# Ledger of designs, part 28: VHH binders against q9p7j3

Target 1, 174 residues: q9p7j3
Amino acid sequence: MILPLFPETQVHVFVYENVSNCAAIHEQLISQNPIYDYAFLDAATILYKKQVYSAIIRALEDRRDEQMKTKTIHSEVILSLSPKTEISSAFRQFSMTKKSKNIVVVKIDSKLTEEEEFERLDKLVEGNRVEFSDEELQKLIDFKVLKKNYKLDPSTLENPLASILSSIALRGYS

## First folded at step 1 (VHH)

Design e45 (framework vhh_8emy_2)
Fold by ESMFold2-Fast, scan of step 1:
Structure e45 (fold): chain B 174 residues (1-174), chain A 119 residues (1-119)
Amino acid sequence: as target 1 above (174 residues)
Amino acid sequence: QVQLQESGGGLVQPGSSLRLSCAASGFTFDEYTMHWVRQAPGKGPEWVSSISRSGGTINYATSVKGRFSISRDNPSKTLYLQMNSLRPEDSAVYYCAAPRYSLGHFQHRGQGTQVTVSS
């Protein structure tokens, strides 16, 4: 995928359902195994494609402006999903855990084609790959988790996209 | 206390130009992407333009591209919008906003400046 604001940056987003090896993946992430240099998100926290793209764009803006708060672009994507500027809180809220069942995986600056990344990830992730689409994401979301992470009330839950995007854009300003 | 004060609006005829200004205070202006957003009566807010903290990245809504120009002066903490070839459909209250790009739901904005394009 090519982003209009960052045409030189290759972005790949993958969605997996019914993942059985999240505990093993989590251990590799903690050990900082370079093979696992991706942003692994819990799909329970993601409702729309635009939510993921907004976090990616913010992370890329922070990298361009030399304002990253985390060590890698992929960890910056995770931080950028959070309405608050607390790294540990963001990872707790949005990162895949040992108990996750469905995940969204983001790769930025891939040296591989999308097909090659698919092949690599299919070896790392024991689950079923589905299309990165609003339709598929809405089957995997946990609205209780979404409401908690973005502090949504019943009225904003009826139109959560605008509130979620505002939270991502507003982080660090108030 | 975050303060954003817009100015420069007015009543003009189609084809005219206006320059809007936004004076910012109470936050580190040069560390934030800034936006112009407008809202016509009875309509939701519409994102118009954005400029990165350094000025290196600028974006425009399709409806204003080629007619409007966004700029900023970080030393004076001021954001500008140069509006050329104004059309009746540009009539709205214009707000500057500090949140990074969103779908027009900007929580931190000023009081706005009214632009009316009419013969």
Scores: ipSAE 0.000, ipTM 0.127, lowest interface PAE 17.0, mean pLDDT 81

Design e46 (framework vhh_8emy_2)
Fold by ESMFold2-Fast, scan of step 1:
Structure e46 (fold): chain B 174 residues (1-174), chain A 120 residues (1-120)
Amino acid sequence: as target 1 above (174 residues)
Amino acid sequence: QVQLQESGGGLVQPGSSLRLSCAASGFTFDEYTMHWVRQAPGKGPEWVSSISRSGGTINYATSVKGRFSISRDNPSKTLYLQMNSLRPEDSAVYYCAKGLHYRSPTYDLRGQGTQVTVSS
């Protein structure tokens, strides 16, 4: 995918359900294995495509402006999903865990096509790929997790898109 | 409502050409890999061709490579299959399918199909 504000940046987003090897993947992420240089998100935390794209755009803006708080662009995507600026909190809230079952995987600055990245990821992730679409994400979301992460009240929980996007865009200013 | 509608099939003689079209509606067409899949009477479905979201990556089954050409027009939400040098063994119902990824003929939605018959 090409973003209008970052036309030189190649972005790929993949969604996997029923992943059986999350514990193994998590171990590789803790060891900082460069083969696993992706943003591995728990799908329980993602409701909309726009939520992921907003975090990507914010991370790319922070990189452009030399304001990244983490070591990699992929870590910065995870941080950018959080309404808070605390790295440890963001990772606890949004990153994949050993107990995750469904995941969203983001790759930025890929020199590979979407198909080539899928081939690589298919070797790393033991699960079923589904479309990156709002419909598929809504099947995987945990509304209790979403409510807690974005501090949503019952009135916003029924239609939370604007609130979530505002939280991501205004991280650190509110 | 998500829908795929194929057209352009017909009865033709060996060596002829046909262009199949698939009109998509109810989803963001330019965000999905698209496939052509065919099924002949008494056979299982056979993957024919795939095209990535932008049209930048294309793949073909060995049985049709060099004869068929897949393309897409994202603004009009239309998928095409140009079929040249048609053979009797190409006779099948042709389906367009909304894919999960380019390399796999896995899909979550298929159209109703268009019949192609190649016979002398």
Scores: ipSAE 0.000, ipTM 0.097, lowest interface PAE 19.8, mean pLDDT 81

Design e47 (framework vhh_8emy_2)
Fold by ESMFold2-Fast, scan of step 1:
Structure e47 (fold): chain B 174 residues (1-174), chain A 120 residues (1-120)
Amino acid sequence: as target 1 above (174 residues)
Amino acid sequence: QVQLQESGGGLVQPGSSLRLSCAASGFTFDEYTMHWVRQAPGKGPEWVSSISRSGGTINYATSVKGRFSISRDNPSKTLYLQMNSLRPEDSAVYYCATKSWGYLPHSDYRGQGTQVTVSS
């Protein structure tokens, strides 16, 4: 995808369900293996495509302005999903864990086509690829996780999009 | 060997000020973005502030913005955090870090920390 504010930045987003090797992937991520330089998100935390794109845009803005708080653009995407700036809290809440079953994977600055990135990821991820769409994401979301991450009350859960996007864009705004 | 040595913490009353220092050695300090991170009892680590290599770009967590001020002195290889209008919620061990924390709080290098307790 091409973002209007960052037209030269190549972005690919992939969704995998029923992933059997999350523990192995997590081990590679904490050891900082450069082959795994992607943002690996727990799909239980993602409800909308716009949620992911808002976090990507925030991370790219922080990179442009030399304000990144984490080591890589991909870890900055994970941080940017959080309404607050606690790095470890953001990773615990949004990042893939050893127990994750469904994941969203973001790649920024790939010089590969989407098809070529799929081939690479298929060697790393043991799961079923599904379309990156609101429909597919809604099948994988955990509303209890979403409520905790964005501090949503029951009335907001009926239409949380605006609240989530505001939380990502404004971060720490009460 | 990369070393970071924090100091300046203590027990203070609400509304007080403290200035934390971090002495860096074993790396080229003026080539790195520096961070302050804190960890309160029973909570995970919280990023507090960052300052770019030159000091030209500074960021704060919303919970401390307007009260805390980060600065650096590259010639002396020292990072500072001026904390004003301290609140009980600011009580934590404060760490300086050469790199941002990734998937684990300890994946990046940080010092031993300095304890700040805001209580009567």
Scores: ipSAE 0.014, ipTM 0.216, lowest interface PAE 8.1, mean pLDDT 83

Design e48 (framework vhh_8emy_2)
Fold by ESMFold2-Fast, scan of step 1:
Structure e48 (fold): chain B 174 residues (1-174), chain A 121 residues (1-121)
Amino acid sequence: as target 1 above (174 residues)
Amino acid sequence: QVQLQESGGGLVQPGSSLRLSCAASGFTFDEYTMHWVRQAPGKGPEWVSSISRSGGTINYATSVKGRFSISRDNPSKTLYLQMNSLRPEDSAVYYCAKITYRGGSYVTDYRGQGTQVTVSS
């Protein structure tokens, strides 16, 4: 994928359901194994493609402006999903955990094609690949988790997209 | 019980085409990513192609890209592999599979008995 504001940046997003090895992946992430340099998100926290793209764009803007708060572009994507600038809270809210069942995986600055990244990720993730689409994401979301992470009230739950995108775009200013 | 039945293999000359089919039963076919895997005598299994449950995401091994086409028909619970410009190196037993991946290896969750493809003169 090519983003209009960052045409030189290669971005790939993958969705896996029924993942059986999240504990093993989590251990690799904690040990900072460079093979696992991806943003591993819990799909229970992601409702829309635009939510993921907004976090990617914010992370790329922060990198362009030399204002990243984290050590890698992938950890910056995780931070950018959160309405807060507090790193620990963002990771607790959005990162894959040992108990995760469905995950969203983001790769930025890949030197590989999308097909080659799929082959690589399929060796790391024991699960079923599904389409990165709003329809598939809506089957995996946990609305209680979404409501808590973005502090949504009943009036915004019926159509949360604008609220979520505003939270991502205005992180640190509200 | 999960069953996958491949068909369509045979003996062909280099440059020929074959269409493989896989009939699935005993599980919700339209909820799974499906794969084609092949295994030549004396060699380990090689992943060939994958198609997502909706058909929206398709991937190929570099060795077959541009020559093979994967497709599926969810109403009939059938997976297909169209193989064009066949080469002797494509000779193998072809399996329809659901796969799990571990480290540097993949493990078939379930697969059929396979269909033999032999490309020789």
Scores: ipSAE 0.000, ipTM 0.103, lowest interface PAE 19.0, mean pLDDT 80

Design e49 (framework vhh_8emy_2)
Fold by ESMFold2-Fast, scan of step 1:
Structure e49 (fold): chain B 174 residues (1-174), chain A 121 residues (1-121)
Amino acid sequence: as target 1 above (174 residues)
Amino acid sequence: QVQLQESGGGLVQPGSSLRLSCAASGFTFDEYTMHWVRQAPGKGPEWVSSISRSGGTINYATSVKGRFSISRDNPSKTLYLQMNSLRPEDSAVYYCAKHPYGLRSTWSDYRGQGTQVTVSS
């Protein structure tokens, strides 16, 4: 995709369900294997495409402004999903774990086409790829996790999009 | 039991077309991304194409892009591969799979028995 403020930045987002090898992927992420240089998110935490796009834009803005809090752009995406700037909390809230079943994978600054990234990721992820769409994400979300991560009340849960986007965009200003 | 059964292969001349089918049973077909994988004699498996469960996301290997078209009919639990402008190098056994590297998958995902496609004069 092309982002208006970052037209030269290539961004790819993939969604996998029924992933059986999350423990193996997690070990590779802990060992900092460069083949696994992606943002691996637990799909239980993602409700909308715009939620992911907002985190990507915030991470790219922080990189542009030389204000990244983490070492890589992909870890900055994970941080940017959180309503607060506390790094370890953000990773516990949004990163995939050994027990994850469904994941969202983000690649920024790819030198590969979407098709080539898909071929690469299909070798790494033992699961079923589905559309990156609000419809598919809404089948994978855990509303208890979403409520906890964004501190949503019952009225906000009925239409949480604006609250989630505001939390991402205004991180550090409240 | 998970079952995948491919059909539609045959012997054709270069430039011809074939339509492959994969009949699925024993699982919730409309909840899975499906793939076509091929293997020629003496070569490793090659991923050909993938289609998401809704049909909204489709990918092709560069060697077949523009010539092959993947589709699915969820009500009939059938996966298709329309192959146009066939070349001798397309000759292979074609497999329907739940994983794009079905023959090299580290889990026991069932793939079908395959259907032979031979493109020769």
Scores: ipSAE 0.000, ipTM 0.105, lowest interface PAE 18.7, mean pLDDT 81

Design e5 (framework vhh_8emy_2)
Fold by ESMFold2-Fast, scan of step 1:
Structure e5 (fold): chain B 174 residues (1-174), chain A 119 residues (1-119)
Amino acid sequence: as target 1 above (174 residues)
Amino acid sequence: QVQLQESGGGLVQPGSSLRLSCAASGFTFSSYGMHWVRQAPGKGPEWVSSISSGGSYTNYATSVKGRFSISRDNPSKTLYLQMNSLRPEDSAVYYCAAWDLYSGPEDSRGQGTQVTVSS
């Protein structure tokens, strides 16, 4: 347990590999289609479950404190993955692109069960669902992307989790 | 790299119409959704309208729905905003943006075009 949880907030996280329609999803996200109100992340940037949860908790803290820097809680999750508060850089670094192949999808404040969200999301994402686990994430990560996004040096690579979580928690210097 | 140039603003009376244009360069216009945002003096920026890359999906702020119409011409790399039944509250600098939905309207790329609606 790195950061406090929000017990009344419904959170679902889904992982898809071999997604063929990322360009279509990206177009819908840019157009603010409310059906696509999720955080769509490039799985090449995510190494740990705790990395995603830390970004979610930070976004929920910013919403609670009325300090969100983006328009939605889901875009705030994307921003919160970045070690910096520069919005454009964060989305370039972590958000799904038209060329993404594996994605992590976050839903906050769902009134649906996890299974109902699966049914809805399966209609939007053309890919294979896999378990949200460190084991599955480690198969999809691009370590070169991770190292650049968090500015990891050789000494930090021996404990990248602690460095990553500290970068997320200290974004904007609390 | 991304460059956006707005035009078409001016001083008009309430009830008038204006058509704004945004000329895009430095990126593949036909591959991106486009947006209009506005900022009135002393106020924060407000999202106005969005259009998908192919033009098949549009969305509008509640304050302008039914009065404004967004469109695009991909061959000429131009975004448009047709503004009808203009009100004094529509007075603002209007900006076009390629991805304001995530970055917020503060990350506008163009110089903007001034619209003033006065009686």
Scores: ipSAE 0.000, ipTM 0.146, lowest interface PAE 13.4, mean pLDDT 80

Design e50 (framework vhh_8emy_2)
Fold by ESMFold2-Fast, scan of step 1:
Structure e50 (fold): chain B 174 residues (1-174), chain A 121 residues (1-121)
Amino acid sequence: as target 1 above (174 residues)
Amino acid sequence: QVQLQESGGGLVQPGSSLRLSCAASGFTFDEYTMHWVRQAPGKGPEWVSSISRSGGTINYATSVKGRFSISRDNPSKTLYLQMNSLRPEDSAVYYCATGYSKFLPRGTDVRGQGTQVTVSS
């Protein structure tokens, strides 16, 4: 995938539904197992492809500008989904938990081919892979979670995409 | 819906100056960080500059730092880019964007139509 502002950066995004081993994956993330160096997101928090792309672009901008607040580009993607700069809040709001059922997984700067990443990740995640598309994401979203995470009020509910993307892009600026 | 309209581009010689403007409507302009993004033929979009909602935080791409100045006038809902010491490599279509418009295709309702800047002799 080519990002307009970072055309040379390799990005892979995977979506899994009906994942049965989220508790096991969560334990590996807590133990900081390097095999699990991906951004594992709860699909209940992601409505649009553009939402994920925006967070990736923000993380890459922060890396370019030497302003990352977390240890890895993948944790920076998770932070960048949040309208706030507080790391703990962002992880509570967007990261996969042991109770998650559907997940979005992001890999940046892979030294492996996309096919090799697919093979590796499919072995780590016990679920059904689906297309990374707005249509599939809309089947997995929890609108109550989305509204809470982005502080969507009645005035923004009719145009949530613009509000969400603006919130992501504004992180760290004001 | 969000509407952004850029103007001020043109054909100029190297070393010249241009001032770009972006008129915003359809949203609360003074609540959004604003950006300038450019795209040259055959290349991907390049972020140029950003300004926070109050104007208190300003950032520039290394390639334009010291030559370009971003500013905003919240009462008139207008964003500006003052471009000095223009170089041939600055030739591109310049787009005004809210944060979410940086990667969106040209001609969407969430970003402007762009204004062409050509720097050549």
Scores: ipSAE 0.000, ipTM 0.107, lowest interface PAE 18.3, mean pLDDT 80

Design e51 (framework vhh_8emy_2)
Fold by ESMFold2-Fast, scan of step 1:
Structure e51 (fold): chain B 174 residues (1-174), chain A 122 residues (1-122)
Amino acid sequence: as target 1 above (174 residues)
Amino acid sequence: QVQLQESGGGLVQPGSSLRLSCAASGFTFDEYTMHWVRQAPGKGPEWVSSISRSGGTINYATSVKGRFSISRDNPSKTLYLQMNSLRPEDSAVYYCAAHGRYLTPSYGSDYRGQGTQVTVSS
């Protein structure tokens, strides 16, 4: 995909349902295996494509401005999903866990085409790929998790998009 | 367990200098990249500086580049931040953080400790 603010940056986003090997993937992430250099998100935390894109744009802005708080652009994407810029909390809120069932995977600065990344990820992830679309994401979201992560009032759960995007994009949290 | 203890904060006038220290314990300090992060009242945390395990790679936020200097002493397991030409906007609680293989409860960076308060006021 092409981001209007970062047209030279190659970005790929993949969604997997019914992943059976999340514990194995998590162990690879803890060991910092470079083959797993992606942002692995729990799909229970992601409601819209715009939510993911907003986090990617914030991470890329922070990298451009030399304000990254984490080691990699992929960990910076995870941090950027959080309404507060506190690293440990953001990872607990949004990262894939050993118990995750559905995941969203982000790759930035890939040297591979989208098709080549599909082939690579299909060897790492034991699950079913689905379209990165609002419709598919809304089947995987956990509204209790979403409410907790973004501190949403119950009344805003019916239309949370604006609240989520403002939380991610709000300046002063670089 | 992992512990990071920050010290050296205080109340100073604009243009002054302070040196912050962070004493580390409970992990192999010389195997970890270290960071300074600050949080001003009513704002989210801002990354300030990072230093690689050997000290060979150093990076700074644009807001502090040229004024602050990060360093580490691996034998004493201590991280430092030398802050020169302090401005009111540098007022914040300063935290040190470690990241590395097998250290985090997640695979990203982690914070520990109470922080040390820096207030720059005339």
Scores: ipSAE 0.000, ipTM 0.118, lowest interface PAE 14.6, mean pLDDT 80

Design e52 (framework vhh_8emy_2)
Fold by ESMFold2-Fast, scan of step 1:
Structure e52 (fold): chain B 174 residues (1-174), chain A 123 residues (1-123)
Amino acid sequence: as target 1 above (174 residues)
Amino acid sequence: QVQLQESGGGLVQPGSSLRLSCAASGFTFDEYTMHWVRQAPGKGPEWVSSISRSGGTINYATSVKGRFSISRDNPSKTLYLQMNSLRPEDSAVYYCAKYPRSGWLHTSQYDSRGQGTQVTVSS
């Protein structure tokens, strides 16, 4: 996909369910293997496509404005999902863990086509690829995790989209 | 109790070599990816290198690639950093860590890091 405010930036988002090798992927991520330069998110934390896009846009804005707090654009996406500015808490809240079963994978600035990234990721991820859609994400979300990560009250939890997007856009303001 | 003990630092001239060691105890060393991280005065921590539990995957920061080499000896529970062609910019306290500063931090930034070992490169 191409974002209207960042037309030169290529963005690909992939969703995998029933992933059996999360522990192996996690080891590669913490060893900082450059082959794994993607944002690997736990699907239990993602409810909407707009949630992911908002984090991507925020990360790209921070890169444009030279305000990134993390080393890579993909780490910045993970940070940007969090309403707080603390890096370790954002990773604990949103990143894939060795026990994850379903993941959302984001690639920014790919030199490869979407089909070539699919082929590459299918070799790294042992799971079933599903459509990046609100319908598929809603099958994978954990509402207790979502409520905790975004501090949602009961009334907001019934229709949380606006609250989540505000939290991402206003990160650092209280 | 997780414990990491770094050693091998010192004051050296530019172009010199040093070998740092990290003795680990209190956890199953051969089940963890290990990292070297450094911190210069007035600056935040910088990830230097990582090595997977088996030693099969090794990565370096661009600033040290080609000059430093990381290795481990699982039977002795020791992590090493061989530093060649040292530069003034390499002056820092060096820590071994179970997790790097940025990127994939699923716990504290430095889970049970040791006291560090001081490396000073000066003419």
Scores: ipSAE 0.010, ipTM 0.260, lowest interface PAE 9.9, mean pLDDT 82

Design e6 (framework vhh_8emy_2)
Fold by ESMFold2-Fast, scan of step 1:
Structure e6 (fold): chain B 174 residues (1-174), chain A 119 residues (1-119)
Amino acid sequence: as target 1 above (174 residues)
Amino acid sequence: QVQLQESGGGLVQPGSSLRLSCAASGFTFSSYGMHWVRQAPGKGPEWVSSISSGGSYTNYATSVKGRFSISRDNPSKTLYLQMNSLRPEDSAVYYCATDYRLFGSEDHRGQGTQVTVSS
């Protein structure tokens, strides 16, 4: 992906369904294994491609402005999905858990081509890769989780995208 | 702001026991799983043990299973590792951890606690 304000930043996003090894991946993240330096998100929390893009842009803006609140750009993406800048709450709400079944994986600043990241991730993730598209994401979203995470009212549940994007863009201002 | 402070390490002889402690702050301790990770000189980090948020489920690396016991005390926000029948191969700096992504740009993992098993 090419981002207008970050044209030299390489961004790759992958979606996996029916992942069987989330517990093993979580153990690698705990040990801080550099091979696993990605943002691993629970797909139950992701509605559209624009939601992921907005979080990536916010994280890159925070890095540019030397305002990152987490240790890596990838953890900053996870934080940036939250409408508030509370680190522990954001990770509990959006991050992959040992019990996750479907995940969205983000890589920023890759020194590898997209094809090479594809090959690497397919060896790390025991699941079925699907297209990063709104159609595929809609099959994996949990609207009850989405409503809770973004505090959506019933009137916005049928088309919550604008509310979610505003929450990401305006985080820390309320 | 997540902070973890390890203690209890030291120099011991093979076959000895040692109990490590980890004091946690800056997050709701009782809501997160906790882990012990170790790193020996010149080697990468190795996962040692994990405990669920409520303490009901534990896991151990094959190399320590049967010798080490992980436990937690949620009211005092403290994680423990009881290490029995220590071997020279257990010599490492021991770190407690939760989801590593909870750490900010500052290193809140602490200095770890050094365990040296030598004769």
Scores: ipSAE 0.000, ipTM 0.239, lowest interface PAE 12.5, mean pLDDT 82

Design e7 (framework vhh_8emy_2)
Fold by ESMFold2-Fast, scan of step 1:
Structure e7 (fold): chain B 174 residues (1-174), chain A 120 residues (1-120)
Amino acid sequence: as target 1 above (174 residues)
Amino acid sequence: QVQLQESGGGLVQPGSSLRLSCAASGFTFSSYGMHWVRQAPGKGPEWVSSISSGGSYTNYATSVKGRFSISRDNPSKTLYLQMNSLRPEDSAVYYCAKGEYLPWSDTDYRGQGTQVTVSS
């Protein structure tokens, strides 16, 4: 995927359901294994494709403006999903945990094609790949988690897209 | 106070074996993944191998897979790299590196290194 404001930046997003090896992946992430240089998100926190795209765009803007708060673009994507700028909270709220079952994986600046990243990730992730679509994401979301992460009230939960995107955009950076 | 001290390098002939050690101190060793990285003269650092905090998961660069084995002893706070079937292209300074939970994919601490030279 090519983004209009970042046409030279290649972005790939993958969705896996029923992942059995999240604990193993989590250990690799804690170990800072370069092979696992991706943003691994808990799918329970992601409702829309636009939610992921907004976080990616914000992370790329922060990198362009030399305002990244984390050391990698992938960790910056995770931070950018949060309505707050507190790194530890963002990772607790959105990052994959050893108990996760469904994950969204983001790769930025890949030197590989989407198909090659697919083949690579299929060796790392023991789960079923599904389409990155609003329809598939809505099967994996946990609305209790979504409500907590974005502080949504009951009236907003019926159609939360605008509130989520505003929270990402209005987290207090310029 | 965080310290990593490598040892075990030397000059060997192709086909030989060496075992590298890394003594860690100043942090809770058992809570962090660890890496071996190497740097040959005139080249950038190359990741060699990683091991999870508990030792259950290991990974290797394709160039060393099947020849090198990473292990750790958490009680003694020591990381090891067993190197078999050494090749001239394995010649480098080998560094022990501490993994950080945040930020992702970066290694903040390296030791002083131990030189491995593979030549006839």
Scores: ipSAE 0.012, ipTM 0.186, lowest interface PAE 9.1, mean pLDDT 82

